# Ledger of designs, part 5: VHH binders against Putative glutamine amidotransferase MTH_191

Target 1, 304 residues: Putative glutamine amidotransferase MTH_191, of Methanothermobacter thermautotrophicus (o26293)
Amino acid sequence: CGIAGVVYKDGKLHSVGADMTRMLHALQHRGPDSAGFAIYGGLGLEENDYLLNIEVKDKPGLLDMVKETVELVSPIGSDEVIPSVENHIIYRCRITLESFSQLKPLIMDIDSIDDVIVLNGSHSFEMIKDVGSVLEIADRYDTWSKKGTHAIGHTRFSTESIVDRYHAHPFQSYIIPDITVVHNGQITNYWKIREPLERKGHIFETNNDTECIVHYVADKLASGYSLEEALEQSVKDMDGPFSYIVGTPQGVGIAKDQLGLRPGVMAENDEVFAVASEEVSLREVMDTSEVEQISPGEVRVYEI

## First folded at step 3 (VHH)

Design b07 (from m13 with R97K Q98R; framework vhh_7mjh_2)
Fold by ESMFold2-Fast, scan of step 3:
Structure b07 (fold): chain B 304 residues (1-304), chain A 121 residues (1-121)
Amino acid sequence: as target 1 above (304 residues)
Amino acid sequence: EVQLVESGGGLVQPGGSLRLSCAASGFTFSSYAMSWVRQAPGKGLEWIGRIYSGGSTSYNPSLKSLVTISRDNSKNTLYLQMNSLRAEDTATYYCAKRYDFTSGWYRMDVWGQGTTVTVSS
């Protein structure tokens, strides 16, 4: 798998969708099966507005059932249908909720419909993830035109025969809003990390390591940790080999396990902070910069 | 242990200027956006402004003409320059590693102890 993140230091909108598309295309050899993006700062939603991405099988009446379920809770402010592969569409809609705490119950209600899967719900970032190559997904969702202050992304290589959209990165937790994770590697003490989080009330949908990481980071952030402190503690608590990148509304962080067997590199100048699995990805957003190898157990964070 | 220590407060006359400092330790200061926040006696928190790690700034529009935020990453120090001070600027001033204008202190990751500024003759 390949991971990447980019932050523009001026906090202004830049063509980060195009930037991330180029970064991930450079990492296509690491994962051809699916790709995903979390693009921050470009949605401009009002307080209490959320964007839902819903996978719907192309089947009579299903989209109508999805819309009816959403409308029990919120009027649909804007929506669109994005045709996808494997007899599926992606239904994207803007909704208004009284509080963030209503989002996960709504997602669970929608997920209860057979052949329907909610991919995510967000306020501060746009999630794009699907089956296919980086360029196929970029053309399908028009990532080239997406603007934001920062983005993270992932290319996936699956060892299983079926690659599905829900298990593509980024992953999100619903304990706090708008925290995303992309990940490469494995958490070898998975249940040691997961069981305490479940006792605290985290609900796990999968046995995926990436979901475990996003729940862990969200829990620490909700507990008052800074992003850097959360990532530093994760390196102490989680056994690798892994590397992962976290996106938040304020920025990006990368962490490597103590063994350092999964790659991670960084480059930084006055305008841009970028991290990725490989140097070739960094070169897509920075000309003539020093590339720094992230050391085993090291954490690097940039917040705007 | 992450620490933020504000200094430079005190008594100043109306129309005067004052520079506050915030010394950071226990984290990679250069990687974080930093904010200044103040609280007048008996009032709520008021966000002053933020400086990104690269030096770009964002200010509360009501305070923009009165303040300048700067940082020195080599010294792990954040600064707030205040000019044309008025009695209404009397407050405890805090530096913070993260600030959400909408939710105030709920999104403050690390706060200092504060430094008190009194504008009085």
Scores: ipSAE 0.000, ipTM 0.116, lowest interface PAE 17.1, mean pLDDT 83

Design b09 (from m13 with T102R R107K; framework vhh_7mjh_2)
Fold by ESMFold2-Fast, scan of step 3:
Structure b09 (fold): chain B 304 residues (1-304), chain A 121 residues (1-121)
Amino acid sequence: as target 1 above (304 residues)
Amino acid sequence: EVQLVESGGGLVQPGGSLRLSCAASGFTFSSYAMSWVRQAPGKGLEWIGRIYSGGSTSYNPSLKSLVTISRDNSKNTLYLQMNSLRAEDTATYYCARQYDFRSGWYKMDVWGQGTTVTVSS
């Protein structure tokens, strides 16, 4: 798998969708089966507005049932249907909620419909994840035209016969809004990390290591940790080998486990902070031979 | 009962220094990021800075040279050290508990009643 992140330091809109597409394409040899993006800062949603991405099997009446379920909680402000592969569509809709606390219950109600899976609900980022190569997904979703202040991304190698959209990165937690994680590697003390989080009320949807990371980071941030503090504590608490990147509305962070067996590199100039699995990815957003290897147990963060 | 109580304000001469305190009670102080916010007479709220649970700080860039924020979790107390005070630093100073990690002063859910600092010769 390959991971990447990029931040423009001026906090203005840049072509981060195109940047991330090039960064992930450079990592395609690490994972050809699926790709995903979280693009921050470009949606411009009003307070209390959220974007839902819903995977729906293309069969009669199913999309109508999804829309009716959403409309019990919120009017649909705008929507679109994106055709996808394997007789599926992605339904995107903009909704308004009284509070963030209504989002997870709505997602659970939608997920209760057979052959329907909610991929995410967000306020500050646009989630794009699907089956296919980076360039196929970029053309399907028009990532080339997407603007933002920063983005993170992932390209995946699957060991299973069927690759699914739900288990593609990025992953999100619903304890706090708009935290995303992309990850390469394994957490070998998984249940030691998960069990305390479940006692605190975190709801796990999968047995995926990446979901465990996003719940852990969200929990630390909700407990008053800075992003850098949360990542520093994670490399003390979690056993690798892993590298992961976190996206938040403020910026991007990368962490490597104490063994440092999974790659992670960074480069920085006056305009851009970038992190990735490999140097070739960084060169898609800046012209530099001055690439820094992230050391075992080290974290790097840039916040706008 | 969840409370924040500021103290340490008063009259100080230009160029002087002052340390404000904020005593927290009724919640697990060590689990929250805390902010300082000020309001000059007839003006809006101005965010000064924030300290996270682990002790890392973030400041309003226009105020970095004036202030230092610290905390003592064993005493449930937040501090604001101010140096080289100017007449324009005259304001009511509030401490506030951050309930949304992404927000500075905009997502505060518990506020103190404020302590007034007057910078005058």
Scores: ipSAE 0.005, ipTM 0.469, lowest interface PAE 10.2, mean pLDDT 86

Design b12 (from m13 with S103R R107S; framework vhh_7mjh_2)
Fold by ESMFold2-Fast, scan of step 3:
Structure b12 (fold): chain B 304 residues (1-304), chain A 121 residues (1-121)
Amino acid sequence: as target 1 above (304 residues)
Amino acid sequence: EVQLVESGGGLVQPGGSLRLSCAASGFTFSSYAMSWVRQAPGKGLEWIGRIYSGGSTSYNPSLKSLVTISRDNSKNTLYLQMNSLRAEDTATYYCARQYDFTRGWYSMDVWGQGTTVTVSS
């Protein structure tokens, strides 16, 4: 798999969708099976507004059922249908909720419909993830035109013969708003991390390592940790090999396990902070000879 | 009952120093990031800084050289050390608990009643 993140230091809108598309395309040899993006700062939603991405099998009446379920909770402010592969569509809609706490129950209600899967719900970022190559997904969703302050992304290699959209990265936690994770590697002490989180009330939907990471980081942030503190503690608590990148409304962080067997590099200048699996990805967004290898057990964070 | 109580305010002369305290009760203090915020007479709220659960701090760049935030988890107490006080530092000082991410990133949900600092000769 390949992971990447980019932050523009001025906090203004830049062509981060195009940047991330180039960064991930440079990593395509690491994962041809699916790709995903979390693009922050470009949605401009009003307070209490959320964007849902819903995978719907393309068959009569099903999309109407999804819309009816959403409308029990919120009027639909705007929506669109994006055709995808294998007789599926992605339905995107903007909704208004009284509080963030209503989002997860709504997602569960929608997920109860056969042949429907909610991919995510967000306020501060746009999620794009699908089956296919980086460039196929970029053309399908027009990532080239998307603006934001920062983005993270992923290219996935699966040893399994079947790849699905839900298990593509980024993953999101619903303990706090708008935290995303992209990840490469394994957590070998998975249940030692998961069991305490479940006792605290975290609900796990998969046995995926990436979901465990996003729950862990969200839990630390909800418990008053800074992003840097959360990532530093994760490296002490989690056994690798892994590398992962976290996106939040404020910025990006990368963490690398104590063994250092999964790659991670960074580069920055006055305009940009960038992190990735490989140096070729960083050169898509800046011209620099000053690339740093992230050391085993090290974390790097940039917040706007 | 969840409560924050500030103390240590009062009259201080220009160039002087002052330490404010904030006593927390009714919640697990060590699990929360805590902030200091001030409000000068007739002006809006101004964020001073915060201290995270792990002990790292973040400050308003305009105030960074003049203040230090610390905490003592064994005493459930938050501190604000202020040095080289100026007349413009006259304000009511509040401590606040950083929480309720369900309502937005870095929301503050519990506030103290405030303690007044007056800088004059």
Scores: ipSAE 0.166, ipTM 0.639, lowest interface PAE 5.1, mean pLDDT 87

Design b14 (from m13 with F101Y; framework vhh_7mjh_2)
Fold by ESMFold2-Fast, scan of step 3:
Structure b14 (fold): chain B 304 residues (1-304), chain A 121 residues (1-121)
Amino acid sequence: as target 1 above (304 residues)
Amino acid sequence: EVQLVESGGGLVQPGGSLRLSCAASGFTFSSYAMSWVRQAPGKGLEWIGRIYSGGSTSYNPSLKSLVTISRDNSKNTLYLQMNSLRAEDTATYYCARQYDYTSGWYRMDVWGQGTTVTVSS
């Protein structure tokens, strides 16, 4: 798998969709089976507006059922259908909720429909993830034209014959809004991390390491930690070979485990902060002479 | 009940130093990031800085060389140390609890009543 993140330091809109497409394409050898993006700052939604991405099997009447379920809670402000592979479509719609706390119950109601899976719901980022190569996904979703202040992304290698969209990265938890994680590696003390979070009331939907990471980071942020503090503490608490990148509305962070077996590099100049699995990704955004290896057990964060 | 109470304000000479305290009660103080905010007479609110649960700090760039924020979790107390005070530092100083960590603006849900600092000769 390959991971990447990029932040423009001026806090203004830049062509981060194009940047991330090039960064992930450079990592295609690490993961040809699927790719995903979280692009921040470009949606420009009003305070109580959210974007839903819903995977729907292409069957008569099913999309109408999805729309009807959404309309029980919110009028649909705008929507589109994106054709995908394997007889599926991705339905995207903009909705208005009274509060963030209503989002997860709505997602659960939609997920209760057979052959329908909500991929995510967000306010501050656009989620794009699907089966295929980076360039196929970029053409399908027009990532080249997408603007934002920062983005994170992932390329996936699967030993399975069919890749599941839902479990592709980025992964989101609904503990607090708009936190995303892309991850490469393994958490070997998974249940030691998960059990205390469950005791605190966190509800886990899967047994994936990535979900455990996003719950952990969200819990620390909700408990008053900075992003850098949360990542530094995660490296102390989590065992295993891993690298992960966190996206938030304010920026990007990367963490490497203390064994340092999973790669992570960074490059930084006056305009850009970028991190990735390999130098080839960083070269798509800035000069190759500026690449720095992130040490085992180290974190790097940039917040706008 | 959740409460924040500031103390330590008063009259101070230009160039002087002053330390403000904020006593917290009714919640788990160590699990929240805390901020200091001030309001000069007839002006809007100006954020001074925050201290996170892990002890790291973030400051308003225009003020960071003049102030230090610290906390003592065993005493449920937040501090603001101010040095080289000027007439324009005359303001009511508030402590506040942070609760929204992923928005572009951190939100504050509990505020103290404020303590007044007057810098005058």
Scores: ipSAE 0.192, ipTM 0.652, lowest interface PAE 4.8, mean pLDDT 86

Design b15 (from m13 with T102W R107K; framework vhh_7mjh_2)
Fold by ESMFold2-Fast, scan of step 3:
Structure b15 (fold): chain B 304 residues (1-304), chain A 121 residues (1-121)
Amino acid sequence: as target 1 above (304 residues)
Amino acid sequence: EVQLVESGGGLVQPGGSLRLSCAASGFTFSSYAMSWVRQAPGKGLEWIGRIYSGGSTSYNPSLKSLVTISRDNSKNTLYLQMNSLRAEDTATYYCARQYDFWSGWYKMDVWGQGTTVTVSS
């Protein structure tokens, strides 16, 4: 798998969708079959507004059922349909909720419909993930035109014929809204990490390592940790080999396990902070010969 | 039940130093990020800085060279060390618990009553 992140230091909108497309395309050899993006800062949603991305099998009446389910909770402010692979579509809509507490129950209601999967619900980021090469996905979703302050992304070798939130990166958390994770590797002490989180009330949907990372980071952030502190503690608590990148509304962080066997590199200048699995990805967003290897057990964070 | 109580304010001469304390009770202090905020007479609130549960800090860039925030979780106490005080540092200083740190300092849910610092000869 390949992972990447990029942050523009001025906090203004830049063509981060195009940047991330180039970064992930450079990593296509690490995972040719699927890609995912989380793009921050470009949505400009008002308070209580959320974006939903819903994968729907393209068959008569099913999209109408999805829309009816959403409309029981919220009017649909704007929407669009994006054709996808395997006779599926992505239905994207903007909604307004009376309370954030309504988001997860709504997602569960939509997911209860056969041949329908909610890919994400968010306020601060736009998520794009699908089966296909990076360039195919970029053309399908027009990532080239997407603006934001920062983005993270992932490429993967996929055995699935369609995308779903249970396997495709980025993963997100609903405990602390708008936190996303992309990951390469595995957590070898998985149950030692998971069991305490379950005792604290975290509900796991999968046995996926990446979900464990999302729950862990969200728990630390909810307990008053900074992003850097959460990542530093994760490196002490989790056994690898792994590398992962976290996106938040404020920025990006990367962490490598103590063994340091999964790759991770960074480069920065006055304008940009970038991290990735390989140097070739970093060169797509800045002209630099000064690439730094992230050391075993090291954490790097940039927040706007 | 849930309380924050500031202390240590008073009259200080220009160029002097002062340490403020904030005693927390009624909640698990070590699980919250904490902030210091000040309000000069007739002005709005100005965020000074924040200390996270793990002890790392983030400061208002205009104040970073003048202040240091620290905490002692065993004593449930937050501190603000101020150096090189000037007349414009005259303000009421508040400690606050970060309820929603994703929304910034204005989402504090528990505030102290404030302690007044007057910088004057």
Scores: ipSAE 0.135, ipTM 0.627, lowest interface PAE 5.6, mean pLDDT 86

Design b17 (from m13 with Y106K R107P; framework vhh_7mjh_2)
Fold by ESMFold2-Fast, scan of step 3:
Parts: structure tokens; sequence; C-alpha cells
Structure b17 (fold): chain B 304 residues (1-304), chain A 121 residues (1-121)
């Protein structure tokens, strides 16, 4: 798998969708099976507005059921259907909720419909994840035109016979708004990390390592940790080998486990902070000869 | 009952130093990020800085060289050390609990009553 993140330091809108598309395309050899993006700062949603991405099997009446379920809770402000592969569509709609706390119950109600999976719901970022190459997904979702302040992304290599959209990165947790994770590697002490989080009330929907990481980070952030503190503590608590990137409304962080076997590099100048699995990805957004290897057990964070 | 109580304000001469304290009660202090915010007479709120539950700090860039925030979780107490005080530092100083760290300083859900600092010769 390949991971990447980019932050523009001025806090203004830049072509981060195009940047991330180029960064991930440079990492295509690491993961040809699926790709995903979390693009921050560009949605421009009004207070209490959220964007839902819903995977719906292309079957008569099913999309109507999804819309009816949403409309029990919120009027649909805008929507679109994005054709996808494997007899599925992606239904994307903008909704208004009283509070963030109503989002997860709505997602659960939609997920109760057979052959329907909610991929995410967000306020501060646009999630794009699907089966296919980076450039196929870029064409399908028009990532080249997406603006934002920062983005993270992932290219997936799967040894499994099934490459499904829900298990593509980024992953999101719903205990805190708009936290996303992309990950390369393994958490070898998975249940040691998961069980305490479940006792605290976290609900896990997969056995995916990446979901465990996003729950862990969200829990620390909700408990008053800074992003850097959360990542530093994760490196102490989690056994690798892994590298992962976190996106938040404020910025991006990267962490490498104590073994350091999964790659991670960074480059920084006055305008941009960028991190990725490989140098070739960084060069798509910066002209730099000074790429820094992230050391085993090290974390790096940039917040706008 | 959740409470924050500031203390340590008073009259100080220009160029002087002062340490403010904030005593927390009624909640698990160690699990929250804490902020200091000030309000000069007739002006709006100005965020000074915060300290996260793990001890890391973040400051208003214009104030970073003049202030230090620290905490003692065993005493449920937050501190603000101020040095090289100037007349424009005259303000009511508030401590606040950070409810939602991802929303910056704004969604602070518990505030103290404030302590007044007057910088005058």
Amino acid sequence: as target 1 above (304 residues)
Amino acid sequence: EVQLVESGGGLVQPGGSLRLSCAASGFTFSSYAMSWVRQAPGKGLEWIGRIYSGGSTSYNPSLKSLVTISRDNSKNTLYLQMNSLRAEDTATYYCARQYDFTSGWKPMDVWGQGTTVTVSS
C-alpha cells in the first residue's frame, strides 16, 4: 500500500485534489486495487451540514429506499449518483442535522437496508474511495478539480480475492468529527488495543487494523490529547510494522512504529508540508533535494 | 458540580512577572485540554494558549515568548506564567476547559469566573 499527505501552510484553498492524485499515481506500484482520498477545507459546508457517501447496489427501488430513509431525518439539499463498477452506484447527498451526534444513528439506519453500505459522513472533508486505479477514480470523481487546504490518500494492494469499497482507506471514526486515517502495515497487538476501546464504548464495524488506529486516535483526541501526543502514544502502545497518516480539520500527522520497516518520508518548505511512503510522491508537490526519512518510532505533525 | 476558579491576579508593574492559577473540580481534569483566554476592558476575547492532557502546549504566536502554560494533574491545577508584562496586558484572565479539541479554542464548555490583572506603574 502507499500513503500520502500534503498541507499548504497558508491555510488557503489550493488544488490539493490534483496534488494528491499525482502523489498517489506515483505510488500506484504499491497498490493497484483501490484508492482513496480525504480532502479537507474545500467542501464549504454551512454549519450542521454533512456529506454522505453511500454505496448502493444497482437494483430497482433500492436508491428510492435510501432517499426515503434519509428524508425521515433531513431534507436532501443536493445529491448526485456516481456510476461505479461491479453493479454498484455511489449515492452522494448533502444533509442538515441538529448536531454531529445524530450522524452515526442515521448511518446505522441506512446501513440496515440490504445491499446498501454507508462509506462515510463528514462535515470538513470530502471522502473519495473506490475500486480501481488512481487515474480511473480521478476520472470518475473529478479529483483534479477538488480544492482544499490539505489532503491525505491511499493506494491499496490486497492479497484478498475481494477488494471492497468500505474496507478501502481512508477510515473514519464517529466519536469526534472528521478524523481520518490511511495506513500501511499491520497492528500485531490488535486485540490488546481494541478491547479497552470497546470497554470505553467504541463500536467496531470491521476487524480492520486501520479502523482500530482511527478509533485509538479519535479516543485520544476526544480525551484532550494533541494530535502529536496521540500519535506519540500510539507508537508506544501499538506493535508494528506500520506507518499511518491521520487527517484532521487542522492538519496532518504521520507515525512510524518502532521497527521502522514500513517506509515513510517527508519534505517541507515555506509553502508545503508533505509526507508519503516514497520520495517520488513528494516530488509531485515540491521541488526538493532534501527528503527526510522518518525514523523508527518517530511522528511528524503539521497543523494550520 | 463542575467548576474552574482562577486566582493570582492583581496589580503589577510594567516589566514584571505574574503567575495565575486555575483550580478545577467536579470532573476528571487530567482527561481535558485546558486553555487560557483574556479580555481587555472594552475589547473581545483573545486566546492565549492551551495545554493538552499529555502536557504539550500551543500558543497564540503573538504571545508565545511572553507566556508559559503548565499543569499539575495531581493537584487539578492549571497555571499561566507571564513575563515582561506591559500596560496592554491589562485584562481579565479566564481558564477554560476544552470540550472538543478539533474545533480549536471556540467550543470551550466550562469557563472560570476570571481573575483581573492590572499592569500599571
Scores: ipSAE 0.005, ipTM 0.417, lowest interface PAE 10.4, mean pLDDT 86

Design b19 (from m13 with S30D; framework vhh_7mjh_2)
Fold by ESMFold2-Fast, scan of step 3:
Structure b19 (fold): chain B 304 residues (1-304), chain A 121 residues (1-121)
Amino acid sequence: as target 1 above (304 residues)
Amino acid sequence: EVQLVESGGGLVQPGGSLRLSCAASGFTFDSYAMSWVRQAPGKGLEWIGRIYSGGSTSYNPSLKSLVTISRDNSKNTLYLQMNSLRAEDTATYYCARQYDFTSGWYRMDVWGQGTTVTVSS
C-alpha cells in the first residue's frame, strides 16, 4: 500500500485534490487497484450538515429506496449520482442531523438495504474512495478541481470488484467527528488494543487493523489528548510493523512503529508539510532534496 | 454540579505579567481539553488557546507570543500566564471545557463566569 498526506501551512484553500492525486499516482507501484482520499477544509458545511457517500447497485427502484430511507431522518439538501464500476453508482447527498450521534444509526439503516453500502458520512472532509487506478478515480470524481487546506490518501492492491467499506482506506471514526486514517502494515497485538476499546463501548465492524487504529486514536482524542499525544501513545501501545497517517479537521499526523519496517518519509518548507511512503510522492508537492526518513517509533504532526 | 471558576484578574500596568487560574469541579477534569477565551469590551469572543489532557498546548497564532497555558490535574486547575501585557489585552477572560465528542473541534460546553483584566497606565 501507499499512503500520503499534505498540509498547506497558511490555512487557506489550495488545490490539495490535485496534489494528492499526483502524490498517490507516484505510489501506484505500491497498489494500482484502488485509491482513497480524505480532503479537508473545502466543504464549508453548516454545523449540523453532513455528506453521505452511498454505493448502490444500479437496478430499478434501489436508489429510490435509499432516498426514502434518508428522508425519514433528514431532508436531502443537494445530491448527485457518480457512475462507478460493475454496474454500481455512488450516490452522494447532503443531509442535516440534530446531532452527530444520529449519523451511525442512519448509516446502519441504509446498509440494511440489499445491494447498498454506505461508504462514509462526514462533516469536515470529503471522502473519495473507489476501485480503479488513481487517475481513473481522479477523473471519475474530479479530484483535480478539489480544494482544501490538507488531505490524506491511500492506494492499494485490491481483489474487490467494487469498493468495500470494510477494506478501503481511509477509515473514519463515528465516536469523534471527522477523524480519518490511512495505514500500511499490520498490528501484531491487535486483540490487546481492541479488547479495552470494546469494553469502553467502541463497536467494531471488521477485524481490520486500520479500524483498530481509528478507534484507538478517536478514543484518545475523545479523552482530551492532542493528536500528537494520541499518536505518541499509539506507538508505545501498538506492535508493528506499521505506518499510518491520521487526518483531522486541524491537520495531519504520521506514526511509525518501533521496528520501522514500513516506509515513511517527510519533507517540510515554509509553505507545506508533506508525508508519504516514498520520496517520489513528496516531490509532487514541493521542490526539495531534503527528505527526512521517519525514524522507528517517530511521530510527526502538523496542525494549522 | 459542573462548574468552572476563574480568578486572578485585576488591574496591571503595561509590560506587566499576570497569571489567571480556573478551578474546575463536578467532572473528571483530567479527561478534557480546556481552553481560554477572551472578550474585549464591545468586541466578539477571541480564542486564546487550549491544553490537552496530556499537557500539550495549541494557541491562536495572533496571541502565541503573549501567553502560556498550563494545568494541574491533581488540583483540577487550569492556568493562563500572560506576559508583556498591552492596553489591547484588556478583556474579560473565560476558561471553557472542550467537548470533542460533537461535530466541531472548537465546541465548548461549560464556561466560567469570567475574570476581568484591565491593562492601564
Scores: ipSAE 0.012, ipTM 0.445, lowest interface PAE 8.3, mean pLDDT 86

Design b20 (from m13 with S31N; framework vhh_7mjh_2)
Fold by ESMFold2-Fast, scan of step 3:
Structure b20 (fold): chain B 304 residues (1-304), chain A 121 residues (1-121)
Amino acid sequence: as target 1 above (304 residues)
Amino acid sequence: EVQLVESGGGLVQPGGSLRLSCAASGFTFSNYAMSWVRQAPGKGLEWIGRIYSGGSTSYNPSLKSLVTISRDNSKNTLYLQMNSLRAEDTATYYCARQYDFTSGWYRMDVWGQGTTVTVSS
């Protein structure tokens, strides 16, 4: 798998969708079967507005049932249908909630419909993830035109001909808004990390390591840790080999396990902070010979 | 120690045939499905196919007519037979042990170091 992140330091909108598309395409040799993006800062939603991405099997009446379920909680402000492969569509809609705490219950209600899966709900980022190569997904979702202040992304290899969209990165946690994770590697002490989080009320949807990471980071942030402190503690608590990138409304962080067996590199100049699995990805967003290997156990964070 | 070691790669003329082997050690080979995957220079990983413990096979539709996967559980060995090789078949070929971790997809948890096949005059 391949991971990448990019931050523009001026906090203004840049063509980060195009940047991330190029960065992930450069990593296509690490995984051509699915790709995902979390693009921050460009969505421009009003306070209390959220964007939902919902995977719906393409069969009669099912999309109408999804819309009806949403409308019990919120009027639909805008929506679109994006055709996807394997007899599925992606339904995107903008909704208004009284509070963030209503989002996860709504997601659970929608998920209760057979052949329907909510991929995410967000305020500060746009999630794009699907089956296909980076360029196929870029064409399908028009990632080239997407603007933002920063983005993270992932590309994946799968041996199955049918790829699960929900399990594609990025992953999100709902205990705090707009935290996303992309990940490469394994957490070998998975249940030791997961069980305490479940006791605190985290609800796990999968047995994926990436979901465990996003719950862990969200829990630390909710407990008053800074992003840097949360990532530093994760390196102490989690056994690798892994590298992962976290996106938040304020920026990006990368963490590498104490063994340092999964690749991670960074480069930085006056305008851009970028991290990725390989140097070739960094060259897509800056012209530099000053690429730094991220050391075992090291954490790097940039917040705008 | 769990290991997979590929062998049989090398230089082959266009139109030729080649059989790759993968020797497994350190685990009960007969209990696992096994896969072949290749990576051409500068390209992504391409899944070739898998063989289940009982011998049933599944192939990438783009490659099905060109390859055959087999195994010998008594020798802990996996094979890939390739016929009618073309320049675009130049790649590093990996064998891998397969597991099903999440619903709807599989991951490989043990990989060999790979063996290089070059198709050239």
Scores: ipSAE 0.000, ipTM 0.088, lowest interface PAE 23.3, mean pLDDT 84

